# Ledger of designs, part 256: VH-VL binders against o60147

Target 1, 175 residues: o60147
Amino acid sequence: MLEKNKYLYIFRHIQTNQVLLSQGNVLKKTALFQLPYPLQKPVAPNGMRPAKLRKDHWVPLLKVEFPNESMFQSVFMQLLNYRKYRSVQPLTSDLLKLPIPVRRRKIMRQEVPNTIADLADILNKEKFPENSVRLQLSDKSDSEYADWPPSVQIDSEEIKLSRGFREKTTVDEAR

## First folded at step 13 (VH-VL)

Design oa16 (framework fv_lerdelimumab)
Fold by ESMFold2-Fast, scan of step 13:
Structure oa16 (fold): chain C 175 residues (1-175), chain A 121 residues (1-121), chain B 109 residues (1-109)
Amino acid sequence: as target 1 above (175 residues)
Amino acid sequence: EVQLVESGGGVVQPGRSLRLSCAASGFTFSSYAMHWVRQAPGKGLEWVAVISWDGSNKYYADSVKGRFTISRDNSKNTLYLQMDSLRAEDTAVYYCAKDEGYSSGWYFDYWGQGTLVTVSS
Amino acid sequence: SSELTQDPAVSVALGQTVRITCQGDSLRSSSASWYQQKPGQAPVLVIYGSNNRPSGIPDRFSGSSSGNTASLTITGAQAEDEADYYCNSRDSSGNHLVVFGGGTKLTVL
C-alpha cells in the first residue's frame, strides 16, 4: 500500500500556462476536469480541455510536502476553491478592451502567478508549525510571486519524477 | 437600468424536466458571471449554480450536480438553467442573480423577481 | 446546512438600534454581504464588503466585522425595516462558492 494524500503536485501547460493540481507525481485523465469546459471543437489547439491527456504538454511547476493528510486535504480543498473563485470573477476593464482570443490567452497566462499567490495566501492563513511544509519549485524565481509564512521551507532540490513508474497512484517518487 | 427577468417556472411531476430563462438588460452581460439562487417555500436562500463570463467555467451545488445544467447565450443576453430529474425538494422560487464579486468576498448586486418551480405529483 | 449561523428571529422597538449577527469561520478571510427580503419579494442588497452601502440604501444601515463574526446594524429602526435578513460570504469548505446564513426575521414592535 502506497502512502497518499500528503504531496501536492502542480503542473503547468507548456504553451498556455494553464495549471493542473494533482495528488501525486502522475497526472491522471480526471485532472482535465479542472480545465474550462470546451466551447467549440476542435478545443485542443486553444489549450482548453482536450479530449485526451497529453502528458508531454504538461511540466511540473511545484511540489508541496505536508506533514500529514489532514493538512494536505485542507490546503488542497482551499486551493481548488480559490481557483473556482478566480474563474468566475468579473472581468477587469483592461481585459474587456481586448479581443476575446487575446483576452483568453492573457487570463490563461496569469494562472501560474495566481496559483502561487493563492497557495501562499492559504498557507499564511493556516497556523502550521514552523518549517513543517516543504515547497519545491521547478523554477525557483516563481517563489517571488508571493510572501511565504514561517511554516514553509523552500527547498533548493529540483522536482524529480521516476520515468519508469507504472503505478496509477498518487505516490511520492521524489527520491 | 439593470433588469433581470426570469421565466419558465411552473408545476412539474417528479422525474421530469424544466428549463428556466433569465433575460438580462442594462449592463454588459458578457462581462459578468451569472448565478442561480433558489428559495424553498418558507426557507432560506440556497446557492444553485454559476457560469463564467464566456460559459467555459460552471459550478453547481452538490444537491443539483449531475441533474442541472447552467448555460448562457451572450448574443441574446440570456441565462438558462436546464433542470432534469426533478425532485420534490427542488420546489422553490428560482432567482437569477448578477455577480459583482471581488477578491475578499462575493455579493449579488441585482436579482430578478424569481420564478416558482413546484415539483409535485 | 449552511456554514454561516444567524439567530432565527430578533425584535426591536421603533426608533431603537438592533444588531443582527452572522458567524462562521469563512468570515475570518471573506467579507460578508447582507440582503433584505420582504414577503413575496426578491432579496435586496443592503450592505456589501462588510460595510459598503449601495446607492439608495438608507444610512441607518451599517455593517461591521470582527474575527469570525459579521454584524448588520440598523440605527433608529423604522417599520419598513421589518423583513428577513440574510448574510452571505465566500465558502471556506470548498463545497460551494457562496454560502448564505439561515436568515434572521426582524420584527419592529
Scores: ipSAE 0.613, ipTM 0.799, lowest interface PAE 0.9, mean pLDDT 84

Design oa17 (framework fv_lerdelimumab)
Fold by ESMFold2-Fast, scan of step 13:
Formats: structure tokens, sequence, C-alpha cells
Structure oa17 (fold): chain C 175 residues (1-175), chain A 121 residues (1-121), chain B 109 residues (1-109)
């Protein structure tokens, strides 16, 4: 009866530019397992502990509204799979020329354009009805990372991070 | 020339552990993802595990998840596979393999000779 | 099942053309690569990205793809081409990252 989980919330890390996908407007700690590069230094010579979730370090990147839960699930799962493949893909020759710390920074920074490009690729292949998928971005210029199919409508209104607009999505300083 | 040399195989009883090693040379080991692929006697190829260039990301076939651990030491140009709780169905020749390419799909451009693991009572 | 489907065996007369096929939904979204394996030896890459040949592989080997099917063609088969052939692609099911076909044993008559 009631359509649930028809929204995909995509968050960006304010410092590293890494991306997290969420079914809800609030990130869960388990979302950190999506990260190809942990946010914390190794705590032991042979390992690292999972990064702690700091909700104030993650801001909205993109919100996608699907016409139903079935379409949401299909796109969400495919996008997670794209992230998995990218995390172990062979590095391009331009990345191999960079020192390791610079290389990691560039790979992390590319997660935003890569996620947007992957989303567009999935939507181009799915052939949903015209104007059935609605995108709302925090920075509308990010839509330029991809060519969008006729199924996509991009909202003229950007996601605002100020209090009163997305009160439950991000932690805004109210002092 | 690119070389991958596996070692550590042998005969072991069910429930025991083995650690396989793969010594790499002839390419910049620390810049590539590495894989383990196995082949049971008289059977086909089965993908086992992958590790990213710096070891930050690891993925496993469902049949080995929770029992096998892939790791690497880039300072020694060596890939490892720690195999715990071994079963008869893990009996196979284990190959280490270097991957290449992505946009058109993954492929393994170089393979080691393989090391035989026999799990027998 | 995430595994790619290949016929278990195929035969070709010396000097004739043979086509080995690989089928699976994963091939709709990723390219196939092909490996030759002779008894007691490691696999050798013969075709990657559906239709590219590595250096050192004879030009009688070629690849093609259409929909959910990839094909390896050997034009003018030689005795030394007798081997097992495997295809691989990315796993669309999410259970593995990589999947292989079951293999095809090529006999050159």
Amino acid sequence: as target 1 above (175 residues)
Amino acid sequence: EVQLVESGGGVVQPGRSLRLSCAASGFTFSSYSMHWVRQAPGKGLEWVAVISWDGSNKYYADSVKGRFTISRDNSKNTLYLQMDSLRAEDTAVYYCAKDEGYSSGWYFDYWGQGTLVTVSS
Amino acid sequence: SSELTQDPAVSVALGQTVRITCQGDSLRSSSASWYQQKPGQAPVLVIYGSNNRPSGIPDRFSGSSSGNTASLTITGAQAEDEADYYCNSRDSSGNHLVVFGGGTKLTVL
C-alpha cells in the first residue's frame, strides 16, 4: 500500500570527498563499511579499526526520488556494486605517476564525480519513464559530471544545509 | 619479465590451516590489485579473492568468506592467502593472478604456476 | 547461478574454423576475456575486452560479443590449439566480483 524507501540519499565527506549511500536521511554507522579508504589511521601495525561516524562531517550531495520502491532497490544495489568494482579496479596511468598519499587523495576526491557518473549510467540503461526520477543536488553544477537520460528531472532548488531546510539530514550548529 | 611464484601448498587434514605465498617480480607490485584463483582437479577455474593495490579493500567468494584471509606485503612484493577451517572441497591448485584493464572488463594478464592444496582425511 | 555457460567440449578439423561460446547476463554489462589452458599448465590470456589480442597471440584468434553472448573464434585451427578454453567477466549477481565459464575442451582432429 504505502510506498517506502523510494528515496536515495547520497552524502559527501567534507574533507576527503568520499561518498556514502543511505536509504534514510540520517546516516547509520554501518554505512562506513562502504568506504574504500578508512578515515582513521591504523591503530595496529597489521590493521585498522573502522572509522567512527561523525554526522557533522557528512553533508548532503544528492537526493534521488524514484516513483516506487522497486526502482529504488534496483538502482541502489547497482550503485553499491559499481562502488565495489571501483575499489579494486586497476589504477589509470595518470594515478600511477603520483606519490602514494597524493594518489589516495585524488582517488578519494574522484568519488563524487564517479558516483554521479555511475548513477547516470545506471539510469541510462534502466530506461525508466520520462520525468519519473527526480534529482535534487546540493551543488547543481555537480550534475555536469554526467549526461542524464529523459527519465531524469533535476530540481531547480538546491539542497540547503542551513537550519530549517534539512533539520534531520545534517547536524547544523544552532548556537 | 613478469613472474608470479606460488608456494605453501601441501597435504593437510580437514579443519587445519595453510598459508599460501606468491612472490611477484618484473612489475610495480604495489600499483596493482592481485587475485587468487583456484582449480579443483579436473574442474574449471573459480575466483577466490582479491586485494586492492594498497591492501585497503578485500573481497572474497562466498564459498571461502569467513575462512580465508587475503593480504599483501608491498615491501616484499608478496601476496598471501591464509586458509583456515579447510574442507575437502578446498582441494585445488591455487594460482595467484595479476589483473589489468577495467573499462571493458577485468582480465588476468599474468598467472603463477600454481601450488597444489590437498585436503584429505 | 552466477557462472557463465560454456559447452563442455567441441571438436574441429585441422585447418578449419571453430567458435567457442560463452553465455550469461554479466556479458550484457561487461566484456569477456578468454584463457587457454594446456594440461599441467597455468591459464594464458588469449583475448581480452571481447576482441583484443595480447602481444604474442596468433592472429587466428579473435573475439566477438552480442547481447549476453561472447565468442572466441579460431580460424584455421592448428594442433597446438588443442586445450581447455575459459571465459570470464564481472559478476552481475553480486556474490563474486569475477565469474568464469565452466570451460570448453577443444579437440583438434
Scores: ipSAE 0.608, ipTM 0.785, lowest interface PAE 1.0, mean pLDDT 83

Design oa18 (framework fv_lerdelimumab)
Fold by ESMFold2-Fast, scan of step 13:
Structure oa18 (fold): chain C 175 residues (1-175), chain A 121 residues (1-121), chain B 109 residues (1-109)
Amino acid sequence: as target 1 above (175 residues)
Amino acid sequence: EVQLVESGGGVVQPGRSLRLSCAASGFTFSSYGMHWVRQAPGKGLEWVAIISWDGSNKYYADSVKGRFTISRDNSKNTLYLQMDSLRAEDTAVYYCAKDEGYSSGWYFDYWGQGTLVTVSS
Amino acid sequence: SSELTQDPAVSVALGQTVRITCQGDSLRSSSASWYQQKPGQAPVLVIYGSNNRPSGIPDRFSGSSSGNTASLTITGAQAEDEADYYCNSRDSSGNHLVVFGGGTKLTVL
């Protein structure tokens, strides 16, 4: 009987340009498992905890508001899968010429344009009603990485984060 | 309760074909990638193939590329492995394994019981 | 052969601590996961993402990693921990395939 989340937040790393998806405006440490190239190894020698999430290293890239939870879940799941299976696509000959560390840096830098293109592709394949999806971008020029369907309204504005996101504490809430 | 149940294993002569099935239950099958992993008698685990959640992406180990075909039927919650041109070196227990849909990781949170394929002349 | 190297066998006394190691270049950039396999049974995930434990796995199992090496530690080994242990990681060569270690047979004395 409770209404569930209909918002998708996407964050980018300020140094690597890697992307994290969140079901809300607070990043949890478990989001780090989305990364194909971990920023760092887990630091707890006897622990089951992932590496600590540094909130000051992640900034909002975009926020998507869906009209209902069902549409949110469908798009969120597809977006995670697009990212996962992109990591196993054959590499171009240009990338294969590069040493592995340089290659990974170039791949990571493409996560922002790739994620935006993936989102647009998913939304173009879905038959959502006109103007039913609101996309807010921190930088409006990022909308140019894709062609958007009529279902999407695009705005550029400050993406407001929860109070907890700004605290310099671990975001590892246990279940 | 997640369950994966393999079937279709048996004894087959070199050069022939065999089709394995894996029936899945207890999770949203269409949301997760699926893998085949094999283990030769007394040997270690060897990754064989992957298929994405929607069936559009398929990748194979070099040892089986061109001979094996992975497929899935999301309406039946079933994963398949078509094995053609079988060789003695393909003798193994074949496991189907579920990957995690949300993570970029390539680990297997659930495994089937396995089905034995013996290729002998 | 496997890209990841494991010692083929290790022994531990009941109640003592044992560490099983896994080495390979893919571990410099990718996390290791660990599986327990008992005779006649399918593998069971015990650690994923270097040091995360699935629900239902005892807290005596833990993981760590440094450089090209990942480790599975069992603190206070029990008789039921006697099994083969395998690590896996993603192939770092450019096709992002899965690779397994050769396995370590743990004997609990």
Scores: ipSAE 0.196, ipTM 0.688, lowest interface PAE 3.6, mean pLDDT 81

Design oa19 (framework fv_lerdelimumab)
Fold by ESMFold2-Fast, scan of step 13:
Structure oa19 (fold): chain C 175 residues (1-175), chain A 121 residues (1-121), chain B 109 residues (1-109)
Amino acid sequence: as target 1 above (175 residues)
Amino acid sequence: EVQLVESGGGVVQPGRSLRLSCAASGFTFSSYGMHWVRQAPGKGLEWVALISWDGSNKYYADSVKGRFTISRDNSKNTLYLQMDSLRAEDTAVYYCAKDEGYSSGWYFDYWGQGTLVTVSS
Amino acid sequence: SSELTQDPAVSVALGQTVRITCQGDSLRSSSASWYQQKPGQAPVLVIYGSNNRPSGIPDRFSGSSSGNTASLTITGAQAEDEADYYCNSRDSSGNHLVVFGGGTKLTVL
């Protein structure tokens, strides 16, 4: 990487409840590759990803501050893997009984609780020092989706997004 | 530098077993899924099996399901493929491959040199 | 449908442009990647995510995709480009999570 980073930002879609992970407080269009494409509407012209990343459709879910970049990278990679391999898990018989549109909405709505549970699971497996990881939530009640280890300090503060040059260069139409 | 080194290939009779190993170095092995891909002599690439980064998820091609078992040891940076009830049709060069990409597309950024398995009477 | 379709062979004159095509329904929802394989060697990734080139791969290699079709283009083919080329894609619709094309043998004349 070019710059040292110890912050993980997680964003939530205001309508679908889908989740995007970001290395910093900017949301780049390449983050769309994280999404399971068959669950997205509308579809991009080439069928690979949504046609446009609209920053007004995504809001901060949570922000995590790690004591160093190596811890950040470890947790970030594990979260991406949790999401990647969840996308290939066989659907439960209960989900398969649902009509496709209902099934898709149910899966999408679970991304927020699933991501929060995944984060907590990863942090519980790691032996980080007490109070070394700072978790900021946009909605404090979202912390209830998981049990947190002693390494995590939970704060409720407004999550600030970058402005100016950086903000303008991070959101654009899909090619 | 990233290296994947397969071993364990050889000549084996039909119905018997063989275990392949893949030693990984140069990257954080425990952060990536790993695959086995095979290639019969003079034929194309065929995906065989996948194991997730933590070993909790395993997937197999129909042609090997119930006969092959993929596993990994993250403490030793090693991937395994246990091949049981081998058939002549399993004769191929077996490659281990490092997983990369997102949920919308997977690709193999690094491949081992391959190890030849010949199933012959 | 779970497998990707490629023409088995194609030829190109030295210094000319060739396009190798890959087709399949999985390409509607997943990006294509391309691998070069020379006799007796392991495959080498030359294009990923439909149009991205790994470090160390010459800029004469490029990729594109539209609908259910992906293409690998070699502009100004060199003798060392003679090889088999395979496409792959992710397919979550069946028992194969990863599918490969049958391969295209490129001959540089």
Scores: ipSAE 0.451, ipTM 0.763, lowest interface PAE 2.3, mean pLDDT 83

Design oa2 (framework fv_lerdelimumab)
Fold by ESMFold2-Fast, scan of step 13:
Structure oa2 (fold): chain C 175 residues (1-175), chain A 121 residues (1-121), chain B 109 residues (1-109)
Amino acid sequence: as target 1 above (175 residues)
Amino acid sequence: EVQLVESGGGVVQPGRSLRLSCAASGFTFDSYGMHWVRQAPGKGLEWVAVISWDGSNKYYADSVKGRFTISRDNSKNTLYLQMDSLRAEDTAVYYCAKDEGYSSGWYFDYWGQGTLVTVSS
Amino acid sequence: SSELTQDPAVSVALGQTVRITCQGDSLRSSSASWYQQKPGQAPVLVIYGSNNRPSGIPDRFSGSSSGNTASLTITGAQAEDEADYYCNSRDSSGNHLVVFGGGTKLTVL
């Protein structure tokens, strides 16, 4: 039958450049657990719940279509694992010269190039069929952060997403 | 020279708590992730926990989640492991370890001497 | 699964070559590192990034990897090489960040 969840969406925060991974075209607030540097306070007193998600602050970075759900799940889990690994990596000497708040902003700004590089690394190590993975980028220049394998085809189509309060509607614009 | 010195190990009854410390010197402590790795008597190495450079991110092995808490004090170049609800299977030598790398995978370039934790009634 | 498998024991004659292997799916996407541990002592890094030697490690130690397998080779084994050897890698399962092999006890005859 029809395989569900064969699409990976990645969103970028408009102010910090931090990224969120999603298994659909809408963001759930649990995705905020992916962030090494939270944008807002947790809503629960003990910090057990993620902060409120302001969907108007997130824009699509890229969309990936995989041949099947199995390949999607493999890449998605590896990409989440890369984010955990990066969150505990040693700091480079250029970052150590910066005050802590500036240092954190620079680390956050690097999440876009880092996520794109990690995605390409995963796809280069997986031996998927030629032209089997479709990549759409909101800004095509972001493809320059990595060398892509023959399995990847970069498309010019617009990424269709629901944002903010429109997450409840169809892909048509709310009035 | 890089040195990691663990302390705080001892004999403790099941269900009790114990706190381990690791004093670091010879490197920029606040620039590295720090790990705890344990080894049960006569057994192999088991990764326990990691903490990021500023303490914002912490990850744990499933066997210790909810019972152990990793923390650090960068002003004192010290790493901690708070161990609550101890079980007999937590009996091990606990090593403090400094990590290095990312692009080539993870490795531990320096290890402490270890501190023995024995959980027995 | 992301577990790393090592044979529990291996022997080598003095001056001969021995290969210790580490196998697991995580090695397809992450490099292996190797540690030597002598009784009562902390582990010592002997190879990192699959094939690099830290400063101070004898050149008789080398590493290689292919597919889901990593190997540590000791050429011209010496008595002081008798120890337990562990590999480690990044955990590809997403639940842990680090996995270790079960260890291989090397006996030099």
Scores: ipSAE 0.650, ipTM 0.824, lowest interface PAE 1.0, mean pLDDT 83

Design oa20 (framework fv_lerdelimumab)
Fold by ESMFold2-Fast, scan of step 13:
Structure oa20 (fold): chain C 175 residues (1-175), chain A 121 residues (1-121), chain B 109 residues (1-109)
Amino acid sequence: as target 1 above (175 residues)
Amino acid sequence: EVQLVESGGGVVQPGRSLRLSCAASGFTFSSYGMHWVRQAPGKGLEWVAFISWDGSNKYYADSVKGRFTISRDNSKNTLYLQMDSLRAEDTAVYYCAKDEGYSSGWYFDYWGQGTLVTVSS
Amino acid sequence: SSELTQDPAVSVALGQTVRITCQGDSLRSSSASWYQQKPGQAPVLVIYGSNNRPSGIPDRFSGSSSGNTASLTITGAQAEDEADYYCNSRDSSGNHLVVFGGGTKLTVL
């Protein structure tokens, strides 16, 4: 039951613009659960399932450093809940008029703005001390998707990834 | 260890009310959404209601909308289900279940033992 | 009733492999999870996200998914595996957050 992380990493998929949240600088296969639209490929005729996670297809979007593990856990859980609730909301009439593949691409394109707005909303509701939360962005312009509270210090320094992050492709074969 | 303990079940007449409680321990209750799931005697599982971690979002199955109200008290680590205008078809074992899932998958990692509600004249 | 379809019963001989299936359109966009329920007891999560096992679940349990179908496989079935098995998935309609299969009663012979 011990909390260990003070860092939140958010990654962006280079092809779909979907995002993943991580409790640390390493993506695990289970993080794919967060996606509203799975990245799984069609099953081969023999029933084998292709690769599940290609770490080289995910790039850092942002990194947040919290003062302590409790604040990190609170914000991380709230972000997961925001994403979960958004996934069950009714689609707008504009989206319902579109063919399913086009509709999915439009929804996926909004993942980055939505996630950044959600993060800022959560941080604005929390009463964290001034300059206590450090936000690092791979692209500084992404900070413009939201208004940030005084608790947030924005930094555009390059985000360093864990050893092995881009070294391996995860393959999962169904039986 | 994670524990969920339901209480408040019993025998009630149609049209009356009953309130169920679920006492949670062993995890940070205020960080997770909670569900009520029911099972009629000899039948399968049926999802009933959901409440978000902070109580701001609530969802109900169509069969109970307008009659049941889900709520929580994070200071007491307790989940509630207020059941009004009870009908015979509400007869079931009611489980509280801890929400643990993401947008592309939903699952309940812990369940209580259930409390039986019997609606009969 | 449920929007996910399961066969109501299946049998397997001790030590043999059995596959329980779950079918529905919600599985095209959402992963299935599986629960084991023994008489008089609460359900227990055995597989989540199509093929992940919680701590404490034997490695003989595995899952798979393709299209609108998800499967739970028990390799080398044991007597204690006799139970009802339910699948669930997310319902994206907004009226129901979660949908369950009707359940499959597994008999170990």
Scores: ipSAE 0.024, ipTM 0.631, lowest interface PAE 6.7, mean pLDDT 80

Design oa21 (framework fv_lerdelimumab)
Fold by ESMFold2-Fast, scan of step 13:
Structure oa21 (fold): chain C 175 residues (1-175), chain A 121 residues (1-121), chain B 109 residues (1-109)
Amino acid sequence: as target 1 above (175 residues)
Amino acid sequence: EVQLVESGGGVVQPGRSLRLSCAASGFTFSSYGMHWVRQAPGKGLEWVAAISWDGSNKYYADSVKGRFTISRDNSKNTLYLQMDSLRAEDTAVYYCAKDEGYSSGWYFDYWGQGTLVTVSS
Amino acid sequence: SSELTQDPAVSVALGQTVRITCQGDSLRSSSASWYQQKPGQAPVLVIYGSNNRPSGIPDRFSGSSSGNTASLTITGAQAEDEADYYCNSRDSSGNHLVVFGGGTKLTVL
């Protein structure tokens, strides 16, 4: 079964709750450039090198299967754009009362509900056939962060939580 | 009352540098994303750059990427645009703009008066 | 970067209704905002979030959107409404965040 990629994986950082998007079940080190708050300051003089990717720190949040690669690419790119917009978004009043480190922690914590809401928003705006998109969630309750269109079929799969150890996915190691 | 006041514009030769400043008052500057938008003489508005509330994220138009650097000093309520390797095509009035967008869209509720940058020999 | 298309010029008779349009793919997933610019002045926000007015903007200004098109409507145009009008939306291209329309010069006759 050789086929073009039609799967979107979203991973969650176990300590910060930040999320990463991937075209498959492998996270590449370049995915760290998606993070609005770097896990570690770059050591390169130009500040362009991301921190090393550690498999123990990332767990699957959800997996989406699209009917074809074109639909996958469209949704994937739109989701990356939503993350870009959110990074410059004005802060809400609740956040302004918090010290900067606590404020950043709360913003990071909200990436999971925000990403799920953004995914649903994109899928609601697209004209996909009924039951053509399959959504699998590691935590069934995460589906409640959004209202899903008729194009989405939700299958909640139990994943084995191994205290941050990833069982079904692989990650790229920087060196 | 919200105010944005740009300064630092002037006449410069091609290849040289210029630094623009935008002094903000009347709002919690550190809570908002800030943008630079320019307008060439007789032309339309062109977005140039944006910076997040704490300066962690910066974005640039392709036409200025690698030459311009946006920054902010929240303790001074000031936004900056460092312009290096200036070209004739960079000639424009540069506006500082406050971002009051939300998840469904962008809007700039306040703009500065603008500062003119003329790149000529 | 994405494009937002506006007609370069439009005219309206005093007291009549005029509609200025803005078209682009970004508008399918983002609301438009509209700015009025008079000669020698900075732009002024007149409509945001497709159809909201800031305080101080007359109620003759309204906005709407459908598909890839956003519209600014001025009902009962006044002489003071003569200006350039720009729309903007999110930009989906690369690292760009914002795209502006080319602007429409409104002449009130």
Scores: ipSAE 0.608, ipTM 0.799, lowest interface PAE 1.4, mean pLDDT 84

Design oa22 (framework fv_lerdelimumab)
Fold by ESMFold2-Fast, scan of step 13:
Structure oa22 (fold): chain C 175 residues (1-175), chain A 121 residues (1-121), chain B 109 residues (1-109)
Amino acid sequence: as target 1 above (175 residues)
Amino acid sequence: EVQLVESGGGVVQPGRSLRLSCAASGFTFSSYGMHWVRQAPGKGLEWVAYISWDGSNKYYADSVKGRFTISRDNSKNTLYLQMDSLRAEDTAVYYCAKDEGYSSGWYFDYWGQGTLVTVSS
Amino acid sequence: SSELTQDPAVSVALGQTVRITCQGDSLRSSSASWYQQKPGQAPVLVIYGSNNRPSGIPDRFSGSSSGNTASLTITGAQAEDEADYYCNSRDSSGNHLVVFGGGTKLTVL
């Protein structure tokens, strides 16, 4: 049987470039708790964050295959903590000069490079075997946001999507 | 089951030091940030300090900055709070609390039972 | 107190509905979470992310948010719900990472 818990899927929002982490190739609504800012403005009388996840607004950024579930869990939890750490950093004086909506948009745009850099930092800290971690990107140039350790093998083939969040398999392509 | 057990509280004179410990079990301690939260007798909750999962980032409430030092030993699953230059207003029950880990959902999913620190005579 | 404002006390009759509110500008950008504290005990998380309930928390507890205000609602209050309730939210703009409300003492009559 295949171990479903050895893959990390990272998605990016097509409009804001915000990032969501997922244990499966389909996003769950609970993933929205990873976001520091609401995806839509407050609405009276509710004023609450979005009730629905618009899955069609999220596209794969990258997929990571780990040797086992233990390594996956360790990296996944560390990456969530890195994201939390970034969310509480004091704002620079330059950002504080900007109106709140402009400031938030600028911060959100940095989530893709920041997430990739954080993932690489975590993998550089861990002492995984050479070529044991497989990284596949939707845009291979995004790998240039970080320096990767010898444990990481970057797939030359980019992620291919059939529809929405479903990833085309090599078996489907071969048939 | 997740468990946090504080120790090191007691009665101490103003100007002296005290070190609190929090022993963690039931979760991967090295994967989560940790907090210290205090509560003065009959008063509300006050956040004191935070330490990241790897110990590289630390934050303090203004009331304790320069006097308190948060640290952790991931090999021992233990969180520490070194309290120097103690004042009467530091008298409180000190709780260690587990950070949940999401950037949009800052909350404490587990708390210890607390340890009482009394700064007096 | 904190920049999150709570009424210090509220009462509810057994079996009736009560709403506890928390107000502050940080709630416009961050979710509120709610904690129940009984005398001599540590706080217990009852609502997180504005409206989610942890496993083991009765379904009579619910949360909501509107603008700069978050609310904890107890529908059909029970005697064991008598406690202090605290809200908190994230404050990423200053030295305080986390801010708490002043707390609300709930009395069940």
Scores: ipSAE 0.000, ipTM 0.485, lowest interface PAE 13.2, mean pLDDT 79

